# Ledger of designs, part 27: VH-VL binders against Mucin-19 (Muc19)

Target 1, 175 residues: Mucin-19 (Muc19), of Mus musculus (Mouse) (q6pze0r851to1025)
Amino acid sequence: STCHVYGEGHFRTFDGESYSFDGLCQYTFLEDYCGQENGTFRILIESVPCCENGLTCSRKVIVTFQDQNIILQDGKVTAVQTAESTDCRERSANLYSIHTVGLYLIVKLLNGIILIWDKYTKVSVILDPSWQNKVCGLCGNNNGDLKDDFTTRHSSVAAGALEFANSWKTSQECS
Short names: E, the ipSAE of ESMFold2; O, the ipSAE of OpenDDE; V2, 0.75 times the mean of E and O plus 0.25 times the DockQ between their complexes.

## First folded at step 17 (VH-VL; framework fv_denrakibart)

Design z2 (from x1 with heavy chain Y103E; at its last look DockQ between E and O 0.88; V2 from the best seeds 0.79)
Fold by ESMFold2, look of step 17:
Structure z2 (fold): chain C 175 residues (1-175), chain A 121 residues (1-121), chain B 113 residues (1-113)
Amino acid sequence: as target 1 above (175 residues)
Amino acid sequence: EVQLVQSGAEVKKPGESLKISCKGSGYSFTDYWIGWVRQMPGKGLEWMGIIYPRNSDTRYSPSFQGQVTISADKSISTAYLQWSSLKASDTAMYYCARLEYDEWSGYFDYWGQGTLVTVSS
Amino acid sequence: DIVMTQSPDSLAVSLGERATINCKSSQSVLYSELNKNYLAWYQQKPGQPPKLLIYWASTRESGVPDRFSGSGSGTDFTLTISSLQAEDVAVYYCQQYYSTPYTFGQGTKVEIK
């Protein structure tokens, strides 16, 4: 299953719902927390404006996975450790792989999630079947049912895309 | 629906400059790379290069680097191929084509009708 | 640069019979993490621009007749026309999009015998 966003916030969820939303804040694209404290990853997105007004030039992608933030920005990938480093033996573990294929940067996480970025506005995520019904965010819940794809951060089903998408904002103080 | 319309045929002399155009319609022009492909008379297809109109990121085949300029004007949904000084060996058909966007790919899903450039002494 | 080599250079086939075109890349165009072969096939009829037929090695573009199919993986690919029709007279090109510069094969001309 695939979710993507491109351009001025044109989304397609894992279950096939299409909607437009180009908020100015940081939003949860996809996560497995879903209102619980026991999640293992988050993928956050931000729109980066062009020098010229009116268009999005690119998207910044932040992947929180285990003890790292993996940042996709300015055509580059960097990793910043978010907490005290793990045991020295674990520092050599392969947590993700990065490949450039054609015009795209592809990140595969150890948990089987594949993130594809064109280095500009398009961000795509491919989920292994084992993630069915285990995720939430702007990409929807991947349960095969369009009726609840607009499930907010608070587990309610929004009537429209604006309410749904704004519920996934990571900071309430951003406007 | 999706259309790429190229400028008309050109007859030029060696040493002259030329800029040919490719106008896209029926889709979001800034979301797709546009490429140029040369076909010399009786020969196959040659990938010349591509441009991403949103920011003008441009990639050339080594064979064409420094030989042509690829550019775009996103305000009018138009890509360009330009020579500063034409040679007789530039005589060919030139196609513009759009790279598919929806599958993180690099194949051309739509092609322009072609622009025949003839350079004769 | 990845070199794409097609065989044969030309092919004559009776109406209704099978035509098979081969394409070899100098390097693998399979990205194993996605299990995708970065290969496309195009048809160019005389006096016309090329037309996309197949992408991802085996996926048929919308509107392309079922008689066209693609197969292969890694470095070896084939385009098959299961029952050649008169309108299939054209030059066929493979193209890799695994690594820039993207490159085309030299073309295979298909004629009616």
Scores: ipSAE 0.647, ipTM 0.834, lowest interface PAE 1.5, mean pLDDT 88
Fold by OpenDDE, look of step 17:
Structure z2 (fold): chain C 175 residues (1-175), chain A 121 residues (1-121), chain B 113 residues (1-113)
Amino acid sequence: as target 1 above (175 residues)
Amino acid sequence: EVQLVQSGAEVKKPGESLKISCKGSGYSFTDYWIGWVRQMPGKGLEWMGIIYPRNSDTRYSPSFQGQVTISADKSISTAYLQWSSLKASDTAMYYCARLEYDEWSGYFDYWGQGTLVTVSS
Amino acid sequence: DIVMTQSPDSLAVSLGERATINCKSSQSVLYSELNKNYLAWYQQKPGQPPKLLIYWASTRESGVPDRFSGSGSGTDFTLTISSLQAEDVAVYYCQQYYSTPYTFGQGTKVEIK
């Protein structure tokens, strides 16, 4: 199953629901253990507008996986170790891999999740079948049912894309 | 329907400058890379380079780096290929093509009709 | 740069017979994590622009007849026309898009015997 976002906020969920949303906040693209504090990973996205106009030039992606923060920004991938760990470089080698294929940066996590980034607006996440019904966020819940793809952070089904997306803001102070 | 329409044939002399165009329609122009491919008479296809119209990020083949300039005007959904000083060896058919982007690929799914450039003294 | 080499340079095949074109890359164009071969095939008829036939080494583009098939993985790829038709007379090109610059094979001319 694949989820992706591109352009001016065109989304396709794992279950195949398409919607458009162009928010300027930070949003949870994908996470497990929905609504809990003990998740194993979280992928956040932020739109970066062009300087010339309101067009989205890129999306910043932040991947939190165990004691690593992987940041996709400015056409580059950087890794920052959290304060809980002391051996950043050696641990990162075991937790994820980074590849450049064609025009794309590909981050593969130890848990099997693959993140693909074109260094601009397009971000995709590929999940193996073992992740069925184990995730949430802007990518939906990956349960094979389109009817509940707009499941909010509060475990309700939103009536529309705006309500759905806004529920996945990382900060409610952002509007 | 996705279409790429290129400018007409050009007959030029060595040393002259030239800018040919490729207009895209039927899709979101700013979401797909546009490439240029050279085909000299009776020869094969040569990957020249690609441009991302959204921000004009441009990638050249080493063989064409510094030899041509690829640009785009997203306001009119048009990509350009230009020479500052043409050579006889630049005589060729030039194709623009859309780089498939939806599946994280790099193949050309739609092509222009080609622009024949003839450079002779 | 990845060099693409096709074989043969030209091929004459009788109508209704199988045509086989090979393409070899100097480096693997397989990304193992996705199990994807970054290889495409194009058809170029005389006086026309190239047309996409196959992508991901074996997936037919929409509208491409079933007689066209792509196979192979890693560094060795094959385009097969199971039953050559008159309209299949063309030059065929492979192209890798695993790494920039993307590169084409030198082409294989397919003619009717």
Scores: ipSAE 0.864, ipTM 0.930, lowest interface PAE 0.6, mean pLDDT 94
ESMFold2 (binder alone), look of step 17: mean pLDDT 94; pTM 0.954

Design z3 (from x1 with heavy chain E100D; at its last look DockQ between E and O 0.78; V2 from the best seeds 0.76)
Fold by OpenDDE, look of step 17:
Structure z3 (fold): chain C 175 residues (1-175), chain A 121 residues (1-121), chain B 113 residues (1-113)
Amino acid sequence: as target 1 above (175 residues)
Amino acid sequence: EVQLVQSGAEVKKPGESLKISCKGSGYSFTDYWIGWVRQMPGKGLEWMGIIYPRNSDTRYSPSFQGQVTISADKSISTAYLQWSSLKASDTAMYYCARLDYDYWSGYFDYWGQGTLVTVSS
Amino acid sequence: DIVMTQSPDSLAVSLGERATINCKSSQSVLYSELNKNYLAWYQQKPGQPPKLLIYWASTRESGVPDRFSGSGSGTDFTLTISSLQAEDVAVYYCQQYYSTPYTFGQGTKVEIK
């Protein structure tokens, strides 16, 4: 199963639902343990507009996995150790791998999740079947049912894309 | 329907400058890379380079780096290939093509009709 | 740069017979994590631009007849036309898109015997 976002906020969920949303906040693209504090990973996205106009030039991606923060920004991947971790560089080699294939940066996490970034607007996440019905966020819940893809952070089904996406803001102060 | 329409054939002399165009339609121009491919008479395809119209990020083949300039005007969904000083060896068919972007790929799924450039004294 | 080498340079095949074109890359174009081969095949008929036939080494582009098939992995790839038709007379190119520059093979001319 694959989830995509590209361009001016065109999304395709794991279950195949397509919608458009152009928000300027930080949003949960994908996470597990939905609504809980002890998730194992979280992928956040932020749109970065072009300097000349409101066109989206890039999406900043922040991957939190165990004690590592992996930041995709400015065409580069940067690993940042959290304050709770002791030896980031030695652990990083075991927690994730980074590859450049073609025009894309590919981050593979130890848990099998693959993140693909074109260094600009396109972000994709590939999940193996073991992640069925174990995730949430802008990518949907990956349960094979299109009808509930707009499941919000509050475990309700939103009526539309705007309500759905807004529910996944990392901060409600952002509008 | 996705279409790439290129400018017409060119007959030039060595030392002259040239800029040919490729206009895309039927899709979001700023979401796909556009590439240029050279084909000399009776020869194979040569990957010249690609441009991302959204921000004009450009990637050249080493063989064409500094030899040509690839640019784009996203306001009119047009990509360009230009020479500052043509050589006889630049005589070739030049194709623009859209790079597929839906599946993390780098193949060309749509092609222009080609622009024949003839450089002779 | 990854060098793509096709074989043969030219091929004459009788109508209805199998045509086989090989393409070899100087480096592997397989990304193991995705199990994807970054290899495409194109068909170019006389006086026409190239047309995409196969991508990901073995996936047919929409509208491409079933007689066309791609196979292979890593560094060795094959385009097969199971039953050559008259309209299949063309030059065929492989192309890798594993790393820039996205290089083409030198082409294989397929003709009717």
Scores: ipSAE 0.874, ipTM 0.934, lowest interface PAE 0.6, mean pLDDT 94
Fold by ESMFold2, look of step 17:
Parts: structure tokens; C-alpha cells; sequence
Structure z3 (fold): chain C 175 residues (1-175), chain A 121 residues (1-121), chain B 113 residues (1-113)
């Protein structure tokens, strides 16, 4: 299943719900925490404006996976951990791969999540079937049911995209 | 309805400059790469290069680097192919085409009608 | 650069018979992590621009007749026209999009025998 965002905040969830949301804060694109402390990953997303008013130049993507941070920003990828260099670290070996294919940067996590970024506004996530019913965020819950795709961070079903998407803001300090 | 409409045929002399255009409509112009493809008389297709109109990020085939300029004006949804000094060997059909927007693609899903450029003394 | 080589350069096929066009890349165009072959096929009829037929090696573009099919993986690919029609007289091109610069095969001209 695939979720993506592009342009000025045009989303399509794993279950096929399309909506527009042009938020200026950091939001949870998807995660497996979903109100619990025992999650294994988060993918956060921010819009980066151009010098021109109202146009998005790119998206910054932050992948938190175990104790690794993978940052997709300014056309490049910064990764702060390597498995070969940390003898004391649990689960540090071979956690992800990063490849460039054609015009795209592709990050594959050991947990089967594939993140694809065009270096600009297009961010896509592909989940294998093992993730069904296990995720939440702006990409929806991947349960095959459109009726609850607008499930907020607080487990209520929003009536519209604005309420839904704003619930996934990572900090209330941002307006 | 997606359309790519190119400027009309050109008959030129060696040494003259030329700028041909490709206007996109029916889609979000800044979200798609636009490419240029040359077809010399009786020959196959040659990938010349592509441009991302949102920021003018431009990639050339090595064979065309320094030979032409690819540019875009996103305010009028138009891409350009330009020569500063034409040669007789530039005689060809030139197509613009749009890369599909899918997140890992690179194939051309829509093509312009072509612009025939003839360079002769 | 990935070189794309088509065979044959031309072929003549009787109306209603099968036409087979081969395309070989100098390097694999399979990205194994996605299990995707970065290969497309185009049709160019006389006096017309090229038209997309097949992408991802085997997926037909919308509106393309069922008689067109693509197969193959890695470095070896095939376009098959199962029952050639008069309107299929054209030059066919493969194209890789695995790495830039993207490249086309030299083309295969298909004619009615």
C-alpha cells in the first residue's frame, strides 16, 4: 500500500483518501506509536517554502527508527548512526539502506518500510502487508476502511481534513 | 486534459540563434519534469535533457551538455530549448515530453507534437 | 551510460501474426528493493510523436490494446504484439529510466509482410 504527499500539501492515504492540507508546522506523516510508548518508528514531515510566496520548494523528512535519525533535507540525506561502528548498541546493525535510483532517493528500513523522496515536494511511503492496522498519522491507519481514515491523534474520527491533520502536529507551540 | 503544445516549424541559417517552446496545460506544471528529445531525419530518439520547472533544476545528457540550453518559465507553464548558434547538424525534429509524476518513474507519459528545425544555407 | 540495444532493427510480419521485439540493456535496470524494472516501450507511427505503450516492463498504459504485452527482467526485455494489425505499423523504442541520462534503444521498425 502507498501513501504520498506532493505540491502544496496534497495527500493520499494508504486506504485511498485524498485531501489537501497546507500546514506550516511539523506533522507526523506516519508512526506505529499511535498513543502508546512501545512504537518502533516515526516519520515526520515539514514543508520548506521557496523564496517565492506561497510555493513549496521541498519537504524535510525526519525518520526516527530505533536510535537512528535519517534526515532528508536540501536534496541530501544525513544519517547519524552506522551498525559497524557501535559495538555496545542494541539493534544498530543493518537497520536501513539508502539508494539513489533515477531522480529519487530511496530509504528502505529493516522493518519493511520504503520511503521515496524526489528531493523536492514529493514524499511517498510504501508499506508491506505486515503493517496493516498498525500505523497512524497523516497517511491514515491502513486498515482498508475509508470510514475511519480521519482518525485523530486522540483516537476520535474527525469530520474533515483540517481537524484530522492539525491533530497530527507534533508541537502545539507552532501555529 | 494534459496537453503539451510546441512552437511552429523553423527554417534557419547556420549561425542564427533559436528558442523553441513547449507549453503545458491541464496539469500542475511545476510538479513534473519536462524533457527534450531529438530525432534526426530517419534516425531514432535521443534523450537530450530534462528540467524541473519548480526550481529550474536541469540535467543534460553528456552529448548535449554545452550544445543547447534548457529553461522554463513557470509563470506561463512553458519550457524552452535554445541554441545560441545553429549548425546544419541541428536539423531535426525536437519533441518535448512530460515525465510521469509517480515517485520513482522516469518514462514520458505525454508528448508534444514536435517542432521541426531545418538549418541550411 | 546504460546502452539499450534492440533487435531486430526491422521486421516484417503478416497481418494477424505475432511480432516480437527484443531490448537488451548494458546494465541491469531492475531495482531489487522495489522489484521494479525501469523500462518503458514507445510506439511512433509515421508522422506522429512517440506514444507510451508499456512501463515498468510489463504494465500497459491506459488505452493500449491488449495485443501489446511486455515481459522480461534485469537486462533482457521483450515487446510482443500478439496479432498484428495494420495500424501497428510503426517504429518501437525501449527506454531505461534506471539512471540518468535516460536512454532509448535504436528502434525497431515493424511492417506488414
Amino acid sequence: as target 1 above (175 residues)
Amino acid sequence: EVQLVQSGAEVKKPGESLKISCKGSGYSFTDYWIGWVRQMPGKGLEWMGIIYPRNSDTRYSPSFQGQVTISADKSISTAYLQWSSLKASDTAMYYCARLDYDYWSGYFDYWGQGTLVTVSS
Amino acid sequence: DIVMTQSPDSLAVSLGERATINCKSSQSVLYSELNKNYLAWYQQKPGQPPKLLIYWASTRESGVPDRFSGSGSGTDFTLTISSLQAEDVAVYYCQQYYSTPYTFGQGTKVEIK
Scores: ipSAE 0.637, ipTM 0.840, lowest interface PAE 1.7, mean pLDDT 88
ESMFold2 (binder alone), look of step 17: mean pLDDT 94; pTM 0.955

Design z4 (from x1 with heavy chain S105T; at its last look DockQ between E and O 0.82; V2 from the best seeds 0.77)
Fold by OpenDDE, look of step 17:
Structure z4 (fold): chain C 175 residues (1-175), chain A 121 residues (1-121), chain B 113 residues (1-113)
Amino acid sequence: as target 1 above (175 residues)
Amino acid sequence: EVQLVQSGAEVKKPGESLKISCKGSGYSFTDYWIGWVRQMPGKGLEWMGIIYPRNSDTRYSPSFQGQVTISADKSISTAYLQWSSLKASDTAMYYCARLEYDYWTGYFDYWGQGTLVTVSS
Amino acid sequence: DIVMTQSPDSLAVSLGERATINCKSSQSVLYSELNKNYLAWYQQKPGQPPKLLIYWASTRESGVPDRFSGSGSGTDFTLTISSLQAEDVAVYYCQQYYSTPYTFGQGTKVEIK
């Protein structure tokens, strides 16, 4: 099961729902333990416009997994350990792996989640079947039902893409 | 329907400059890389390079680095291949092609009709 | 750079017979985490641009006849035409897209015997 975002905010959820959304805030692309305080991972995305116009040039991706923050930005990947952890780099090697294949940067987490980034607008997440009905965010809930793909942060089903996407803003101050 | 339409055949002399074009239609031009492939007469396909029209990020084959310039004008959905000074050895068919980019791939799914470039004294 | 080597350079096959083209990469084009081989096959008929036949080593492009099949993994790949047709006369190319620069094989010319 794969979720995609590319271009000017074209999304395809794990269940196959397609929608467009071009928000300029930070959004939850994917997370587990929906509606709870302590998930095991979170993937955030932000659109970065080109300097010359409003066209999206890139998407910044922030992956939080255990005590690691993996940041995909400016064509590079950086890992930042959270302040709560003291044994940084040696543990990182066991939590995730990074590969470059073709034009893509691929991050595989220890939990089996694979993140693929083209260093620009395209972000993909691949989940194994064990993640069925265990996730939420802009990628949907991966439960095999297209009817409830627009499940909001508040566990309601949004009527449209805008309402759905806006519910996954990481900050309500952003408009 | 996805289409790549290339500029017409060129007959040039050594030392002359040349710029050929490839216009894409039927898809979002800025979402796909465009590549150029050389095919010398009676020879195989040679991967020259690719460009991402969105930001003009360009990747060249080492064999063609510094030998040609790949560019794009996204406002008119057009990619370009240009030489500052042609050589007889540049005589070839040149194809532009769309790099499939939807599923983490790097193959060419659509091709232009080709531009024949003949360089002779 | 990954070097792609095809064999044979040319192949003559009778109509209705099987044609087999091999492609070898100088290094593996298999990404194990996705279990995907970054290998494509193209068909180029005389006077025409190349046409995509196979991607991911074994997936047929839409519209490609069933008689075309791709197989292999890692460094060794094969394009098979189960029953050669007259319209299959062409040069066939493999291409890796595992790492840039992407590279083509030298091509295999398939003719009717």
Scores: ipSAE 0.869, ipTM 0.932, lowest interface PAE 0.6, mean pLDDT 94
Fold by ESMFold2, look of step 17:
Structure z4 (fold): chain C 175 residues (1-175), chain A 121 residues (1-121), chain B 113 residues (1-113)
Amino acid sequence: as target 1 above (175 residues)
Amino acid sequence: EVQLVQSGAEVKKPGESLKISCKGSGYSFTDYWIGWVRQMPGKGLEWMGIIYPRNSDTRYSPSFQGQVTISADKSISTAYLQWSSLKASDTAMYYCARLEYDYWTGYFDYWGQGTLVTVSS
Amino acid sequence: DIVMTQSPDSLAVSLGERATINCKSSQSVLYSELNKNYLAWYQQKPGQPPKLLIYWASTRESGVPDRFSGSGSGTDFTLTISSLQAEDVAVYYCQQYYSTPYTFGQGTKVEIK
């Protein structure tokens, strides 16, 4: 299954719901926490404007996975040790793999999640079937049911995209 | 309906400059790379290069690097192919085409009608 | 640069018979992590721009008749027209999109015998 966003916030969820949301804050694209503390990853996104017209020039992607943050920004992928790690290692070469194919950067995490980024506005995530019904965020819940794809962070089903997407904002201080 | 409409045929002499255009409509112009493809008379297709109109990121085939300029004006949804000094060997059909917006693709899903450029003494 | 080589250069086939066009790349165009072959096929009829037929080596574009099929992997690919029709007279091109610059094969002209 695939979720993506491109342009000025044109999303398609894992279950096939399409919506538009042009937020300028940081949002949870995908995570497996879903209201619990025992999750294993988060993928956050931010729109980066072109300094003109409010057009989006790129997206910054932040992946929290194991003891590192993996940052997709300015056309490159970097890893930063998290404050929660007690290990001596700063980063592991086997924590993720990165390849450039055609015009795209492809990041494969050890848990089998594949992140595809065009270095600009288009961000895609591919999940294998083992992630069915285990995720939440702007990409929906991957449960095969389109009627609950607008499930908010608070576990309610929103009437529209604006309410749904704003519930996935990571900081209430951003407007 | 996605359309790519190119400027009309050109007849030029060696040494002249030329700028031909490709106007996209029916889709979000800034979300797709636009490419230029040359077809010499009686010959096959040659990938010249591509541009991402949102930020003008431009990539050239090595054979065309420094020979042409690819540019875009996103305010009017138009891509351009430009020569500063034409040669007789530039006589060809020139197509613009859109790269599919899928996040790992590089094939052309829509093509312009072509612009015939004739350069003769 | 990945060089794409087609064979034959020209092919004459009777109406209703099978036409087979081969395309070979100088390097593999299979990205194994996604199990995708970065290869497309185009049809160009006389006086027309090219038209996309096949992508990902074997997936037909919408509206393309099912007599067109693509196969192969890695470096060796085939376009098959299972029952040639009069409207299939064209030049056919393969194209790789595994790495820039993207490159085309030299083309294969298909004619009615």
Scores: ipSAE 0.648, ipTM 0.843, lowest interface PAE 1.8, mean pLDDT 88
ESMFold2 (binder alone), look of step 17: mean pLDDT 93; pTM 0.950

Design z5 (from x1 with light chain E33D; at its last look DockQ between E and O 0.84; V2 from the best seeds 0.78)
Fold by ESMFold2, look of step 17:
Structure z5 (fold): chain C 175 residues (1-175), chain A 121 residues (1-121), chain B 113 residues (1-113)
Amino acid sequence: as target 1 above (175 residues)
Amino acid sequence: EVQLVQSGAEVKKPGESLKISCKGSGYSFTDYWIGWVRQMPGKGLEWMGIIYPRNSDTRYSPSFQGQVTISADKSISTAYLQWSSLKASDTAMYYCARLEYDYWSGYFDYWGQGTLVTVSS
Amino acid sequence: DIVMTQSPDSLAVSLGERATINCKSSQSVLYSDLNKNYLAWYQQKPGQPPKLLIYWASTRESGVPDRFSGSGSGTDFTLTISSLQAEDVAVYYCQQYYSTPYTFGQGTKVEIK
């Protein structure tokens, strides 16, 4: 299944719901925490405005996966360890791989999640079937049912895209 | 609903300048790369280059780098192909085409009707 | 640069019979992690612009008749027209979009025998 966003915040969820939302904050694109503390990853997005016209020029993508914080920004990928790693593990245990194919930068996580970024506004995520019913965020819950694709961070079903999308803001301080 | 409409045929002499256009409609122009493809008389298709109108990021085939200029005016949803000094070997059909955006791809899903450029002494 | 080579250069086929066009790339256009072959096929009828037929090597574009199919992987690809119709007289091109510059094959002209 595939979720993506492009342009001025045109989303298509894993289950096929399309909506528009281009907030100026950081939002959870996809995660497996879903209100709990035992998740394994988060993918966060931020719209980066153009100075010239104030519209979106690119998207910054932040992936937290195990002890890595992988940042896609300014056309490049950087990684920062987020927690202490053991010496027996050796740093950089191949938790992700990065490839350029065509016009796209592709990041594959060890858990099988594939993130595709055009270095500008388009961000796509592909999940295999093992992730069904295990995710939440702006991409929906990947359960095959459009009726609950607007499930908020608080597990309620929003009436519209604006309420739904704003519930996935990562910081209340931003408005 | 998606349409790419190109400017009309041109007859020019060697050394003259030329700018041909490709106007997109029925879609979000700044969200798609636009490419130019040359087809010389009786020959196949040649990928010349592409432009991303949102920021004018432009990529040329090595064979065409420095030979032409690809540009876009996003305010009127129009891409351009231009020559500062035409050669007789520039005689060809020139197509604009849109790269598919909703996928992580690079195939052309919509094509303009073509602009015939004839350069003769 | 990835070079795309088609064979044959031209092909004459009786109405209702199968036409087969081959396309070979100088390096693999398969991205294995997505299991996707970055290859498209286009049809160009006389006096017309090209038209997309197949993408991802085997996926038909909407509105393309079922008689058109694509197959192959890696470096070797085939476009098949299972039952040639009069309106299928055209030049067919493959194109890779695995790496820039994106490149076309030289074309295969299909005619009625």
Scores: ipSAE 0.696, ipTM 0.853, lowest interface PAE 1.4, mean pLDDT 89
Fold by OpenDDE, look of step 19:
Structure z5 (fold): chain C 175 residues (1-175), chain A 121 residues (1-121), chain B 113 residues (1-113)
Amino acid sequence: as target 1 above (175 residues)
Amino acid sequence: EVQLVQSGAEVKKPGESLKISCKGSGYSFTDYWIGWVRQMPGKGLEWMGIIYPRNSDTRYSPSFQGQVTISADKSISTAYLQWSSLKASDTAMYYCARLEYDYWSGYFDYWGQGTLVTVSS
Amino acid sequence: DIVMTQSPDSLAVSLGERATINCKSSQSVLYSDLNKNYLAWYQQKPGQPPKLLIYWASTRESGVPDRFSGSGSGTDFTLTISSLQAEDVAVYYCQQYYSTPYTFGQGTKVEIK
């Protein structure tokens, strides 16, 4: 299944729900923590506006996977090791791969998650079937049920896109 | 309905400048790349380059790099192809086309009707 | 740059017969992680702009007749018209979009024998 965000905040969840949300904060796009402490990955997104207009020029993506932080920004991918990592190059090679196909930058994680980035506004995530009902965030919960796609960080179902999206802010101080 | 409408045929002399246009409608113009394709008389299709109207990121074929300028005005959903100094060899049909965006691809799903450019003394 | 080479340059086929056009890329246009071939086919009739027929090597564009099919993977691709119709007279082009610059084949002219 595939989740998308593009343009001025058009989302399509894994289960096929479409909604629009234009926020300027950092949000949890996808994770497997879902209120637990034993998660294994987290994908964060934040919009970068154009300098002279109100359009979104790009989305910064931060992938936290094991001891690696992968940052997609300014048309580039960079890896930042955590304090626990001693050899970034060796560990990176084992945890993820990077490919450029056409206009897109593709990050494939060892856990089977594929992240596709057009270097601008479009971010896509492809999940293996094994991730069924094991994720949460702006991409939904990938359980095959459209009715509960707006499951918030608090494990409630939001009535609308705004409430849903705001629940996935990484910081409540941001408005 | 997605449409790309190009400017009319042009008859020019060598050394003259030219700017032709391609206006998109029926879709979000800033979310799709627009490409230009040259077709000389009786010849095949040549990929010239593409532009992302959102930020004007432009990619040229090496064969056309420095030979033409691709630009866009997103406020009026229009892409442009221009020459500073035309040559007789620039005589061709020029097509604009929309690059598919939804599935991480790079094929052209919608095409303009073409602009015939004739350069002769 | 990836070079696309079509064969034959021209093809004459009787009405109702099979037409086969080949396209070869100088390097693979298959991205294995997604199992997708970054290859498209276009049809261009006289006096008209090109029309998208096939993408991802084998997926028909909406509205394209069933008699058109695309096959192949990696570097070798084929467009097949199972039963040639009069309206199929055109020049056909393959195009790779695996890497920029995107490139077209030189085209194959299909005529009625």
Scores: ipSAE 0.884, ipTM 0.939, lowest interface PAE 0.5, mean pLDDT 94
ESMFold2 (binder alone), look of step 17: mean pLDDT 94; pTM 0.952
OpenDDE, look of step 17: ipSAE 0.880; ipTM 0.937
ESMFold2, look of step 18: ipSAE 0.666; ipTM 0.852
ESMFold2 (binder alone), look of step 18: mean pLDDT 93; pTM 0.952
OpenDDE, look of step 18: ipSAE 0.883; ipTM 0.939
ESMFold2, look of step 19: ipSAE 0.633; ipTM 0.832
ESMFold2 (binder alone), look of step 19: mean pLDDT 94; pTM 0.954

